VHH binders against Protein GET4 (MDC12.19). Designs and how they scored, part 7

Target 1, 324 residues: Protein GET4 (MDC12.19), of Arabidopsis thaliana (Mouse-ear cress) (q6gkv1)
Amino acid sequence: MSRERIKRELPPVQEHIDKLRKVIEEGNYYGALQMYKSISARYVTAQRFSEALDILFSGACIELEHGLVNCGADLAILFVDTLVKAKSPCNDETLDRIRCIFKLFPRVPVPPHLVDVSDDEDVQNLQESLGEARSRVENLTSFLRAAIKWSAEFGGPRTGYPELHAMLGDYLYTECPELDMVRISRHFVRAEDPEKFASMLVNFMGRCYPGEDDLAIARAVLMYLSMGNMKDANFMMDEIKKQAETKNPELSESDLIQFISYLLETLQRDALPLFNMLRVKYKSSIDRDQLLNELLDEIAERFYGVQRKNPLQGMFGDIFKMMG
Below, E stands for the ipSAE of ESMFold2; O stands for the ipSAE of OpenDDE; V2 stands for 0.75 times the mean of E and O plus 0.25 times the DockQ between their complexes.

## First folded at step 1 (VHH)

Design e11 (from e9 with R98T L99R S100G Y101L W102Y G103S T104W K105D D106F L107P F108M Y110V; framework vhh_8emy_2; at its last look DockQ between E and O 0.01; V2 from the best seeds 0.00; counts 0 for: pae O 12.9 > 2, unsure alone 64.5 < 65, grease 28.1 > 24.2, SAP .737 > .668, placed apart)
Fold by ESMFold2-Fast, scan of step 1:
Structure e11 (fold): chain B 324 residues (1-324), chain A 121 residues (1-121)
Amino acid sequence: as target 1 above (324 residues)
Amino acid sequence: QVQLQESGGGLVQPGSSLRLSCAASGFTFSSYAMHWVRQAPGKGPEWVSSISYSGGSTNYATSVKGRFSISRDNPSKTLYLQMNSLRPEDSAVYYCATRGLYSWDFPMDVRGQGTQVTVSS
């Protein structure tokens, strides 16, 4: 059977796109997914990456347009995997395709009437809606994480293309049923937009449980500093102070916020003894979240070269393990 | 994109001096502490020295303290190690390194390819 196909001559890509569109229009979304995967793999094997990318992009878009988020995401992730195999550069043309796919992911706000329900039928409907939202967020996250990694390897910044981080952080903030500000903040600190991040944090303060506004700000500033980005850490703190005056006037009276202010001055002056004294003096505020201690340890290692116990085991362990 | 390139190693007599250089690119050099680590044949890596982001603080392994001097030039993105009164036991490949560089998903540690220092009669 395979002997009949000695020359693996592939038909025009448009013929495959038209055929697969027909399969989708007939309602066979899962069958179409398998066909997109098989056909694109043939083009990849033939080193015809441009055509493989056209097929996968078309498939991802059509599946998402029909509300098949799992199928669309599967093809979108394979599209990014194919960019990596092709060593496709991080350029505007490819980023436009990623933007198009992202735009097709649904945004479904949770209606207020579903939040506080006592009826068994309404509770079941709420549980189903939350499950669908979690699945949607997980699928989008997998796609954009793959895209971020690709961008870091093939011409974007080492930390990943900033706009892709902003897209993911924004989607998580608006669409995720369980708000994870640590996860969201890790993306925004890489987005190269401290002004937008500050505005989002000020907006979050309007939704925050009483007594935790300062934690979100501290995490964000310490994340910038742990990345060696002292400029954006200072910009963020100044912007928060400016925007938060009306929404949270008590912010400036927080011991944790006072600690962050002193820490920023200390790092500007390269004063390790003062850094250590501040950690001791504000220990009770810092200990409210173990992540703050972990970020401060990263900051100390980065700025001052402070060693963990046994510098060789903590320092460069992964790099030097491959040499033994 | 991130690159650390060491130079200045060679073969010298005991009691001699050498100055190692490390050229850095692909990250904000002036925001990171920098380190020198060495590895002799058949031995594990040994931390030698560290310098803070501005150059205001330095630390040394007890085996090199008083003989080696670490310094940096942030405008040129270069790290240095001045090695005086060299001993046979200083013979090793010397690597410059930094910690906590953020990748797309996690912090990472980076080292250069190394420069060979041989101290022998």
Scores: ipSAE 0.387, ipTM 0.748, lowest interface PAE 3.2, mean pLDDT 86
Fold by ESMFold2, look of step 2:
Structure e11 (fold): chain B 324 residues (1-324), chain A 121 residues (1-121)
Amino acid sequence: as target 1 above (324 residues)
Amino acid sequence: QVQLQESGGGLVQPGSSLRLSCAASGFTFSSYAMHWVRQAPGKGPEWVSSISYSGGSTNYATSVKGRFSISRDNPSKTLYLQMNSLRPEDSAVYYCATRGLYSWDFPMDVRGQGTQVTVSS
């Protein structure tokens, strides 16, 4: 029989948590941050990952609760880095911790009175608010991208755990000062929630961004197709057509939307010559955004097996490099 | 978890036939073109054949055209390669493969572990 060694230099983790909570409650947020990092690193070095995770989770939550987004995000990212070091499985308990941290990130809209920027102080206040929003989005993005990567590597779906993608996509759409619909859409197509994605696109159309509506829809449908997901691609088109008749009647006149509709029909028939004919016929619409051509090339490769110009130079060579 | 599992290889005489199978799981098999690739010892990989997502289009390397036939059964998520009139030059490890699967933010290509085909002289 054996007995566990007494660990005199690493006190019980709850004592650290309680002490650091008091440091934060006394207002020493950055000092506590450095203590969280130092103490958790000692536990990681000792291979005591569960204790390190408890300390980092507590610290991330407390710093975020006090509005210290940079400090809390640092600890949230380190929490995920520690999950990777510990080879922690993507299970519901760990996902709950990630959800808790995510919910503590602020959702602070720009106050309406700052829209009326008639004086220099109001312009300064608006610029500061936008800078703070960008910082929050950058911090949240770093945290959730790390979590998505962790989930894909340690037992979650290959494309990352869908809810994490939904959380990031939603936050980017609602909290980022400048909308990047390509980035947002890349997350939503992995979220396994085409109804929510369709609702977000309909909301985007209602924000009066002329000339972007049909491109956003086309990117979304083509991104689903490039992942081999014909079911959600079709659902997206059906839902958008149904809802857009009242919000954006101009969409029924878009050549690009017509192209997408015919493309979806074409993929039902497995007809590569028709696919190629559509790309030629609608070239002017497709060329409005180089990403559409890139997605169509991926679709042709994934569905029809269309090879690159030199298949020996890259296509199958890449597959063997990746797999060994 | 994406898996491709080849089977049906073996040692045969020249002129013989073999049927290779590839069982697929972990992705929407019916939405992806599938490929057979082979590799002889000390040589680079050689593309053998491809089939479109529903089986409507097939293509073959010139070295196997007329002798090999690719097919798929989407309900059972299975890819096949019927190899007739086998020659010693066909000896290789045969892999099934697909392209355009995605990891969390970049594309990924997948192949199986392979099945050995040896044609004695």
Scores: ipSAE 0.205, ipTM 0.683, lowest interface PAE 5.0, mean pLDDT 84
Fold by OpenDDE, look of step 2:
Structure e11 (fold): chain B 324 residues (1-324), chain A 121 residues (1-121)
Amino acid sequence: as target 1 above (324 residues)
Amino acid sequence: QVQLQESGGGLVQPGSSLRLSCAASGFTFSSYAMHWVRQAPGKGPEWVSSISYSGGSTNYATSVKGRFSISRDNPSKTLYLQMNSLRPEDSAVYYCATRGLYSWDFPMDVRGQGTQVTVSS
């Protein structure tokens, strides 16, 4: 008598959501996390993806609302993973959920790197705050990275949905105690909002260590160019010039900025010899960051068909760039 | 390998002056901004001053502004910190440092062994 395992119909998802909410309200955050994972997994196994997503979304939100960033992030990531399993299309409804989760990530002012900390107690507090900030950033990054990947796979642009890049770039810029401008810029160039990016860079110019401003600008422009986006590259340069004229008159004296200006003109004329001459002439400035050389190699490949010496490095670079 | 070596520290009286030096090797010195940071006993590292790759731009912590002057000699790959009107609160190990472009490590990616500055009567 083959005991037909009566496929116990999973209860309405709302019952679980309500129950789990109570668990969180009782302060059992970790227990709730495990329950969210377990319950959602059951729905996934049953191929009831919509209900699973509802559970995970609810869990992510409520955990984050209670300041439990790690737990909330875990559920948020699982939410995205479930989207992938469900082959959910990148649509406004799903994006709205992602936006909702994103908005719940805490934004806590962190003292800038230039903080003059004179008190021991303050130093300890600062270090702790920095650690927490890093954790928050890591959690959000993981979540949005997954979301970006999902969007790229299921109906968004190849590079991912632009707004998600903007969200991640913005959060990294505002919340990361150690500014990774390369990472930030990589997201902003994919956000399809050069005006916002320019504004961010101008803001950064006022905050950065001396010598970092021109480099950040150069990287931004070269990143656009490496993507074949001449329009936004030019826009960026023009916008920065307009805004910087009043804030940093010395910026125009930067060899690197001059290089970028000439490069933009050169690329418009399709003059490979001139391109190469510029690289040689401004080599000392370009060598300030190895990434600039890499970007220039990509630009050469894209604009002039110059083959990279190590094609494998290019392939892996692209993969890592997508993952970063 | 990037190497930074600080020198010029010592024991001095309040109001006195010191000049710190940092010899750099293993990287294109003239292409990078350089920084001074200090760490007092029991305290975390504190940023002191920064200078652009060309030396055209400088920045200072509020606590040292007007008293300290950062400079560099790119041909000799040397960073300097002129410290005037020294105070007991300036007592610390001073480090020259570079900031990596990809590092999450706070506050600086590369620093030397440091040089001790003690200001005491």
Scores: ipSAE 0.000, ipTM 0.226, lowest interface PAE 12.9, mean pLDDT 86
ESMFold2 (binder alone), look of step 2: mean pLDDT 80; pTM 0.813

Design e12 (from e9 with R98K L99S S100L Y101W W102R G103Y T104D K105T D106P L107G; framework vhh_8emy_2)
Fold by ESMFold2-Fast, scan of step 1:
Order: structure tokens, then sequence, then C-alpha cells
Structure e12 (fold): chain B 324 residues (1-324), chain A 121 residues (1-121)
């Protein structure tokens, strides 16, 4: 079998791809990164965005395929930046390229319960593995956050494309050494899959935080409500109760869960005085996590038009303004 | 589950034309480079042509350059090979092949069951 290259009449992107492939085959992955950046920048300057995207996508995939996560992520982020510059629409073709890049990110799950280790070599190896996992998570997060923002700006839902939120939330849940359920929940409430989110929360309750089961549920339900999504908030509450009934029957006896149940009824009835009374009556339960007060302030603004007490400290509003 | 289904082969006389098709399923067709590979009885596989995932770049073996044209329709998830001025030496089983990452590479990740082309008088 032999391969031949052909040139199109105009200067062909294929010549650059062939040269870059040779650099990678020779093992110069870091040198190739700089060449991909330089070459794609020239095509962007020339307003030849399709060709720049072809180069960046190829480079991201090849670097990730060879295990060079930092290099591959750098090119993947530049790919998304180029989509923004080109004003490329959020369509199936572009989303498929993002899916392709995502699938190449390594998955090396960190156990939910890290075993206590006493040997110096084991401790060092564990710390190196945790550092590598944090780097992978940061790289994937930067890429998907850029993709979510692009999707919101160029034809997707204003909050970002649901599948991209699901991808990021799932990766964080399985791969991040520090399990941040608030961060994960922020993505899943935008994933349009409350059943999967409920199943994940039930799984989480069995693993890490038996004393925080009611807090995890309250955060998820209030996040849905802060977005104006009463349908999924109600679904989540019903599904969690159904799935957790046999695993944590004491959940229904929680003051915080009782508060959430009354809150859902109150919001259906457009009853601001009842909303205010419930916040006062259940203050001790709500104050267990300051995030709950911030979400309730956002809910009051959305459903009743009440001005936020600390608008500069609104977590969801500030984050979503930055994401676009 | 990746599936590639070739069609369009047959018995033709020298100088004739044929259009081969490959229907793809089980993967995101628009994200992968695609190839045509052929194998004649008693010979090893021979790379024929490649096309990038967007269709913007194409490559051909010397033996078919100027006679064959590769194309794709991403919405219908179909790969094509237009074969003109067929010669007896073009007789082979033609395979559609998926490549993951390189549009200039004749290697394949998966291939179909093939379609027989016979050029004979």
Amino acid sequence: as target 1 above (324 residues)
Amino acid sequence: QVQLQESGGGLVQPGSSLRLSCAASGFTFSSYAMHWVRQAPGKGPEWVSSISYSGGSTNYATSVKGRFSISRDNPSKTLYLQMNSLRPEDSAVYYCAKSLWRYDTPGFDYRGQGTQVTVSS
C-alpha cells in the first residue's frame, strides 16, 4: 500500500497537516503544538476559518490520542475560540467534533474513599496521581466551559447546550479528586436530564456524606428553581424520595426537606408572604449552608421580582454572565 | 457498534463507470476521515482513496488518480467512490474503511464486508 498527497489549486491545508503528522510521528509532540498554533493563526488571519478548524481539530485529537492532555486541551480550547471568531453555529457537525475531542480525554477514576497510606513511596505515587488527575480535570473543564459559552452565543440554548453540561458534570463526578457536588449540580441542572441527576445524587448519598443527604437534595432543587424550572424541581424531589425511600428513610423527617416541600407548593400559588414566612420559620436549617440563602434570594427575584440583598455575591448570576 | 455497508459493485466491461456507496452507522460519521481500500485475489490490500471528515481534503493512489473521485454526504452518512475509465486491473473487492484521526493516512479502524468489482470482457 502506498499513499500519495495531492495539492489543490490554492495553498493546501493538507501540506501543513502532512508536515505536522511527521513531527508527531517523530515524537516531537510539544514542538507540534507550537506549529499547530502558528499555522492555524495564519489561516484565521486570512479569514479561512474552516481550514483553521480542520487543523486545530486534527491536532487536538492526535495530541490526546498520544496521551498529551495539556497539548491536546490547548488545541481544543483554541478550536472553540476559533468557532467564536468564525461565528460558527451550534449544529450537530460542530457538536460531534466536540464529542470526539471529549471522548479522547482519559478516564482514571479516583476512588471515593482514599485509603490511608503509610509507606513513603505509596504516598509520593498517590500525590503524583492526584496532581495528574487535577491537571486533566482542569484541562477538560476549560475546554467544555469554552464550548458551553460558544453554544450559548451561537444558536444553542441561552444557558448552554445541555449535553455539554452533562459531559462536564459526569467527568467531574467520576474523575475529580476533590468531589465538589455544588459544581457538579450546577452543570446537571442545565443538562435536561433530572432522572440521571437524581440517580447520581442517590449514588452520592451512599458514598461520601451521610450527614449531608438533605443538603445535597436542597441544593439541587433550589438550583432548578433559581433557573425558573419548576417542572424539573418537582420531578427531582419526587424521584429522590422514590429512590431514597429504602436507602435513607429518615430523609423525609428532615426539616430542610419539609421546607423544600412547602416551598414548592408556595411558588405554585404566587404567595410572597408565605415564601418570606417559610424562610423565617426554617432559618436554622437554611443557615446550615449559605448557598441556600443565595439561591433563595435568586428564586425570590425570579418568581416575585424582589431585589436581591447582595447582587454582587449572586453565585449563579455571576457565573452565567461570565459563561455567556 | 460500528457498521459499514458497501454497495454498487458488479461486472462491467473495460472503459465503463461504476459508483460505489458506503452507508455508515453506529458512530458520528462527520467526525471521522473515511477511506476506500481494495483487495484483488492473491494480492494484499491496496489503499485507493481518502477523504477528510469535512470533505475539504482528498487523496488518491497513483494508479487511480484522474479516474476515481471520492466524496461524502455527511447528512445522509454516506461515502461514495465514482470510478471512471475502469481497467481489468481495477478488479477487486472494494472496502469502505473508517479512520479515527488522520485524513492523509490509509490505515483503518473498522472496515465493511466489501463489494465486488469485476472488469472483464
Scores: ipSAE 0.000, ipTM 0.092, lowest interface PAE 21.7, mean pLDDT 79

Design e13 (framework vhh_8emy_2)
Fold by ESMFold2-Fast, scan of step 1:
Structure e13 (fold): chain B 324 residues (1-324), chain A 120 residues (1-120)
Amino acid sequence: as target 1 above (324 residues)
Amino acid sequence: QVQLQESGGGLVQPGSSLRLSCAASGFTFSSYAMHWVRQAPGKGPEWVSSISYSGGSTNYATSVKGRFSISRDNPSKTLYLQMNSLRPEDSAVYYCARYPSLDWLGKDYRGQGTQVTVSS
């Protein structure tokens, strides 16, 4: 028997939630943030994780409802950190809470062209809006990346829960002032929705990067293949061909798109010599983006077992780094 | 959930043969190249052999080439390593592996290993 004192019992969680709501209603948003953190930390220390999660979820939602994105995101990230500490399983109840928090993040479309702004006051307002959008995107990204990692660790798919990838990819595409299609594509290839991803890529090709449309398609197909997802890689190519026939008929004449088509057939046939020949023949097209060579190396390793310079680097690299 | 389970290890005499098996689950086995890696006591891991997704291409470390044969049965989701003319220096824990890792945790996929001991 231990002589250690049992910690004083904490009040019911609803009492804390009600008190903190009043602090926010009085306009003390930053003070409320510190109170949510302090109170939830006490429940975590007491190993009362369910109550800590209730407090953090409530706080994240109410801060976001009042437009305090930084405060709300801070609590949302702490909510996910608490799920990890609690070893909480990836289940519908927790995913519903993550979805609820996500939906409360503001959606404010960013104006597409600075040339439409000629007034100095309008330029100032646009710059402020872009800064706010970048902050919102960064905060949501931190939250959803933590949630994706939690889902992979505690009972979800090892690639991260597909819906969370779809949520992040979609938010980045619609809300980010500076589109990173590589980052967006990394999420959509894990979202298990190749039809939506294809539609997004066709929409994107009509908007932002004339002369680079084939690169976006090649990246998406090669990302699917690097993950061993031959089915969705083929679906993507078929769907792009259908949807792009009227919007971008020149895609079929791209050397890079021709390469991708031959690559898909080559992988179906398990023909390593042909794979190597295609990489040499289409080198100038592939070299337009270094990511394509990196993805092709991953594809060769996955499908053919072609070894990198250090074949064990991926398997034991982290262990060797930690041994010091 | 990616799971790899090795079996078939044991104690054998030099010059003997042994067949290792690896049962795979939790992923589309037929979509991945597979690997055998071994680790002897006090030594780092050593790549032994690789096989393409359909079994059409195989590669071997110089130390085992001509003695070991890698194969796979995609319908049963099983990887094999036939080891012939075993030498004392082949003594190691043998791991079935799938890489590169594609999970969001950044972890490489390998089994628990099976011990092979070659001694008189």
Scores: ipSAE 0.089, ipTM 0.575, lowest interface PAE 6.2, mean pLDDT 83

Design e14 (framework vhh_8emy_2)
Fold by ESMFold2-Fast, scan of step 1:
Order: C-alpha cells, then sequence, then structure tokens
Structure e14 (fold): chain B 324 residues (1-324), chain A 124 residues (1-124)
C-alpha cells in the first residue's frame, strides 16, 4: 500500500517548475500554459494544494514576465480558484504572491504619437493598442475580482481585503483607456486609504465638465456613508476641501457639496426628518445623477432602518457593486 | 481643425421620434469619447448622453434614460442620438461635442463644445 503509493507519487514540484520555465524560455508560451494547467490539475486531484499553488504561481509570473498577459492572467485566475478549493487563509504569504503577480502586469502608457491621429495606418495602430489595453485591464480585473472574493471568504474583511481593492482601483485609473470613476470609486471606498482616494479625485477634477466635479466627490462621500463609514466620509470631505481650495474654489459654492456637508451633520444627529427634508430641498442637485438617489436610499436604510421600496433590488445592486 | 456638423432636428409632436446625426472631421473620431449636450431657451447647457471611443459604453442623463439611445459609426465618423417618446421639455438646440482627450470613458467629464447645433422643437 505505502510503497506502491510512494512509487506512483508525483515528482517534486520544483522539477516541474524548472522544466516548464525552460519551455517558456524556448518560446512555447501557449504549450506551457496547457502544461501548467494539466500538471496543477493532477496535484489538485491528489489533494496536494500547496504544490499546485506553487506551480500556478510560478507559471503566472513567468508568462507575465515574458509579456504574455492572457496566459499569465489565466494561470493567476486558476491560482485564486485553487486557493478557494484549498480553503487557503487570507494571510501575508498568499497576499505576497498576489502582490507579486499584480506587479508583473504591465503598465503601458499610450504612445504620444497615437493621442490624436488622422491617418488610416495610425488609426489601425491606435485601435490595436486600445484593444490590447482593454484586454489587459479585463484580465487584471478578473484576477483581482477573484482574489477579492477569496479574501472575503477565507479570513479577510467581508467586503474583501483593502489592499486588493486599492490595487484594482489604481490599475483601472492609470491603465484603463476608458475611465469609469464610479467603478474606481467603489474599489477605493473599500481600500481603507481615503488620503490616496482624495488625491486621485483631486487629480480627476481637472477632467470634469465645467461645474460637474462636485458629482465625483458626492459619489465618493455617499459611497463611504452607504457602507457605514462616517470616519472616512468626513476625512474625504475635509481632505478634498483642503486640497481643492486653490485649484477649484467654485467647489465650495456647489449646492451639492453644501448638501453633503449638511447630510454629514444630520447623520451624526440621527435625525430622519432632517434627512428627508435635505433630500427634498436639494432634489435638483441630487437628480443630476441617479446613483446619488440609490446611495441615499442605502444610507437611509443603514442609519434609520428605512425599508427600500424593492428590498431585493437593493440587495442585488450591492452584490453587483461589490463585483465591479 | 475639429469640425462637428449636427443634423436631423425639426418640429415634431409629443410622442414622436427623431434621430440626430453628427458628422465629425479634423480629428481621429474613433479615438475620442463623444457627447450630446442640449440648451433650451433661457437655460444653461445640459449634458444629455455620452459614448466611449469604441461604442462599448454609454451613459445618459436621468431625464432621457430609457427614451434616448446614443450610438456611433466609427468607419463613417458619425455620432447618432435616437430620441423616442419626445416631450415638450426636450425642446432645445442639440450640440455634438468631443472629449478634450483620447481614450475617455462615457463616465469621464469634459468636452470640446464645437458643433453649431441642430434645433429640436416638440410642440402640438
Amino acid sequence: as target 1 above (324 residues)
Amino acid sequence: QVQLQESGGGLVQPGSSLRLSCAASGFTFSSYAMHWVRQAPGKGPEWVSSISYSGGSTNYATSVKGRFSISRDNPSKTLYLQMNSLRPEDSAVYYCAKSPEAFLRWLESGYDYRGQGTQVTVSS
């Protein structure tokens, strides 16, 4: 039994890692991907999760080091799937591996000559570059989304490990050719870094429509409040006012920013009638973005226990927001 | 130089539909997010809708969501706004606008207000 089992045992994991690294170095990136998947699956079936994780981590890193983002991301996602199967705890060792994989995802600035082009050849090159950037962002998003979900399930905070949210939000802000500040903000409010988030919003304000930079701030503050995080909501508001004072003095004159200031005071006093009065008084400003009404409904439910008209829709909305 | 030419406006009855077009030239159309902005008599400009450079992402003002649809045809360098179930409140001059920078999303703020506009009047 014992000797026959030992005789049929899989080779040492380092031997596989070394052999597969050589296959990649010889230029067979796709063949190596299939080999990493096959070998790691054998270790998973054998309940040897530590060795499977070593193989997948090594494969993700070497594929990314060679610029094969699709292959590297595929292995990185499988690495996270294997963490879930193994019920691996959210600890520093595993987080270090996720950080290592993240750092290997390329940061590719758009070439200056492609920013504004009229030639058909330049248009093709620009479209290809934008397509590659979009694919790269989608691959990283899939990986970090899986990692966030794993961290929430196996020992991290319920909403996912803060640093993973910061990593995804930062990558989306710097690398995504299409900026989605709502999606980015959903990650930063969970990152436990309101100072970095505030600095990013101040940077973004330079790109807002005239008179609409207050919407980005309102979204961020209301997102913090919808999560019950009054401390970071207040910090964000104070930090934005401090940093934006010289760059955007019109911000202090915004009806929406005034509403947010009164709202913060009202929530501190636990006064539902004042909360309702403020929503009515500032309706025109709030209605500029339907997301603000959705967030205010979440805030009313959290602070006052006010039931939403459709409770299931609110629950599904929160799930979809967390998955972004 | 950047040129944006809107067309398709007119006088229509409430409940009617119109499709606005914007012909773009002088820049790489497929690299920029595009926007529709309207201005009613006696009011300031109101953002209506945005579309990403690829057409993969769209956004709408609450007042038009579910009634209007923004689209683009990058090969022909044309932006469209399909307006359904028109209301008197939709009466305005509609302007086509380009984002100041390439690669901007439909949720990104900022635009070059360049078109001459097309008048839409919804009246009985």
Scores: ipSAE 0.000, ipTM 0.231, lowest interface PAE 12.7, mean pLDDT 81

Design e15 (from e9 with R98T L99P S100R Y101W W102L G103S T104Y K105G; framework vhh_8emy_2)
Fold by ESMFold2-Fast, scan of step 1:
Structure e15 (fold): chain B 324 residues (1-324), chain A 121 residues (1-121)
Amino acid sequence: as target 1 above (324 residues)
Amino acid sequence: QVQLQESGGGLVQPGSSLRLSCAASGFTFSSYAMHWVRQAPGKGPEWVSSISYSGGSTNYATSVKGRFSISRDNPSKTLYLQMNSLRPEDSAVYYCATPRWLSYGDLFDYRGQGTQVTVSS
C-alpha cells in the first residue's frame, strides 16, 4: 500500500463505535449524539457511505436501548438520509437494519383515563405522559416516513415498501394518544395486508367512537379503490362483514356501508352512470366527511378517466415542475 | 417501481398517421385509468385523451376529437394513441400518465419519459 493512501485513510469504523459506546455507558448521551453526527459526516464527505451507515446504525440502536428516543431517532433519520445520499438499494440487509431500529422504539401505552382528574399531580403526570407519547410517535413517524420515501426511490414499490407502512400504521394505532384513523388507513392500504387492516378496523369499532364505525370502513375501502386496488378492497370488505356480523350488527343497516357495497358492484360492471347515480342517492351519508367526496373524485378519475375541473392539479402538477 | 415508457414518435408530413405506445410496469395496469398529455416547445402541457381502466370509456380534447383514438391492451400492459390526419400544431413531446396516488404516492410523478412527434412538410 502506498504511504499517500495510508495517510488519507480514516481509522477503522469499529474503533469509533467502541469509543462512542463507552461515552454512552458513562451517561454522556448528548455528547455521544454530537460525536456520532461529526464522525459519520466525515465518512460521508469522504464518500465512505458503508462506514457512515455502520456508525449511524450503531448509534441509533444504543441510544434507543438506553431509552433516549430523541437522540436515537435523530441518528435513525440521519441513517436514512445517508442511505439516500449513497443511493443504497432497498434490500434485505438495509431493511433488517430499519426493522431493528423500529423494534427498539419504546411501546408505552398511555393510560386511557385518569380516575381522579381533580388531583393536580395526576393532571401533571397525564400531561407529561401525553407529551412523551406525542414526541415518541413524532420521532418514529419522521424516521419511517423517511425510510418509506427512500424505499420508493431506490428499488422498492413506488409508494414505499409495504412492511414499512405496516410498521408505521401499527405504531400509530397502538402508541398515538390521538387516533388519526385516516392517517393510519393511508399506511395500511399500502401495507399489502388487508386481513390485518380489517382486524384492526374491527378492533377499533369496539374501542372508540361507535358512531363513526361506518366512516372508518368507508374511508379504508375508498382509499383502496382510489389506488386501483379492487382486489384488496373486496377482500377487506368481506373480512369486515364476516368479523363484524356478531360484534356490530348495526353496520349492515348503515346507508354508507350499503353505498360502499353497491359501489364495489358498480365498479366491477364499469358503469359510470350508475357510479354517478349512487353518489347522488347516498349524498347525505357521503357528505358526513369531505374526504369521502375527494376519494370518490379520485376513483372516478382512476376507473373512468373523468377529467378534473383544473387539469393542472394533482397528476399534472409534477409534470409542470419537472419541465419548468 | 412504477415505470411508463413511450414510443412510436417521429418526423411525419401533414395528413400522416402515427401510433404511439406506452409500456407500463411496476403497478396493476388494468386497475388504472390512463392518460395522454403533450407539450409543445415554449407552451404549457395540454391534456389529449383519457381511457378508463377497462377501456369502456374514452375522452378527448376538442383539438384532437375525431382524429385521435385512445385504446389499451390490459394483458400486455400497453396504452396506445392512434393519431390520424396529423397537423403541424400536433407537434409536441407526448407523455403517458396515470393518476397520482393518495398520501405518499401523491409526491411521485408517474408519467413516462415522452416521445417526440414532429409534423412538418
Scores: ipSAE 0.000, ipTM 0.232, lowest interface PAE 16.5, mean pLDDT 79

Design e16 (framework vhh_8emy_2)
Fold by ESMFold2-Fast, scan of step 1:
Structure e16 (fold): chain B 324 residues (1-324), chain A 122 residues (1-122)
Amino acid sequence: as target 1 above (324 residues)
Amino acid sequence: QVQLQESGGGLVQPGSSLRLSCAASGFTFSSYAMHWVRQAPGKGPEWVSSISYSGGSTNYATSVKGRFSISRDNPSKTLYLQMNSLRPEDSAVYYCAKGSWDLRYLTPYDYRGQGTQVTVSS
């Protein structure tokens, strides 16, 4: 007869939440973080995932409510990791919790217009503010990136749940000190909200970087097409043309925008020879950004079955690098 | 007080080159995008070129692309526009402009300098 281990039942989750709330009320936010991690890990080991998720959700919310973004983000990421371990389905209840955590991430107003900002103290304060903004953006990005991946694996769309992409894209557009429109656009094309994306692009056009309007539009439309989304690609072009006609009427004269218009018509007709001819005719406009060529290769594969590269080329290259 | 002072304009023949400079003061130059805008007599202002706060991204109007190059030197707080293969239609007052972080503005800049005259004539 083998010795049997004594089974121990864990106390109700609310008892732990109440104890941890007291630690936080006493101002020990970092100590509380370690306690949330240790207690939730115990419930995970016991395969009591619902209770572990309750503890981590509570902890993420209370840390963020007290302005402890790093601690709150750490618990929010662990919450998503626990969803993956539990194989928790992408459902409204879990999405509501992710939405609640997202809403607690701080948003900071656009910096005030400072005249005579050549003082070292003002420069230092601005640099510190930008550093804090970058930290907040990175913490939120890590959380939502994990949530997007979880949603794709456990019942959401293959590319990730649309609202999570919209949340991340919006936060990057409003809160990131340096605008990465390619990154923002990659999220918005998956958000299933082409009207909001079009409005954001119109808001971006002519304000920060005049003369990039046609590139930003081309990237957005080609990203939709690379995903096989002809409907939203056409909606985007139509909506941009309508909204931008008073702010940037020169867009209609852009060779790149003309190329995109002909491309949309060509894809509707399933005409590969015409597709290839358009790429040659508009090569100088397309070559303004290498990403456009990469997206067009993806479009050719999706719509015409054209093989871009030997898929084994990268694998064999990596094997040779490993051997060196 | 934000100050932008352009220099380097003049009278040149078609096909010539000019380098414009803009000395900036009264704001943290390295934190803002910068732009060149031109205005010919009897015409509205025309955007020419833009450069990001770090210098990592540049853009050009179709009319000047391949002929003009925008650059900046953040330590010296100076913006440059290298103008090559000048044409009579490039004749205008050239203005240096400070970028805006306020996305409520319909233009990408909130302040511009006094300008420097460029005249391209035979």
Scores: ipSAE 0.000, ipTM 0.126, lowest interface PAE 19.1, mean pLDDT 79

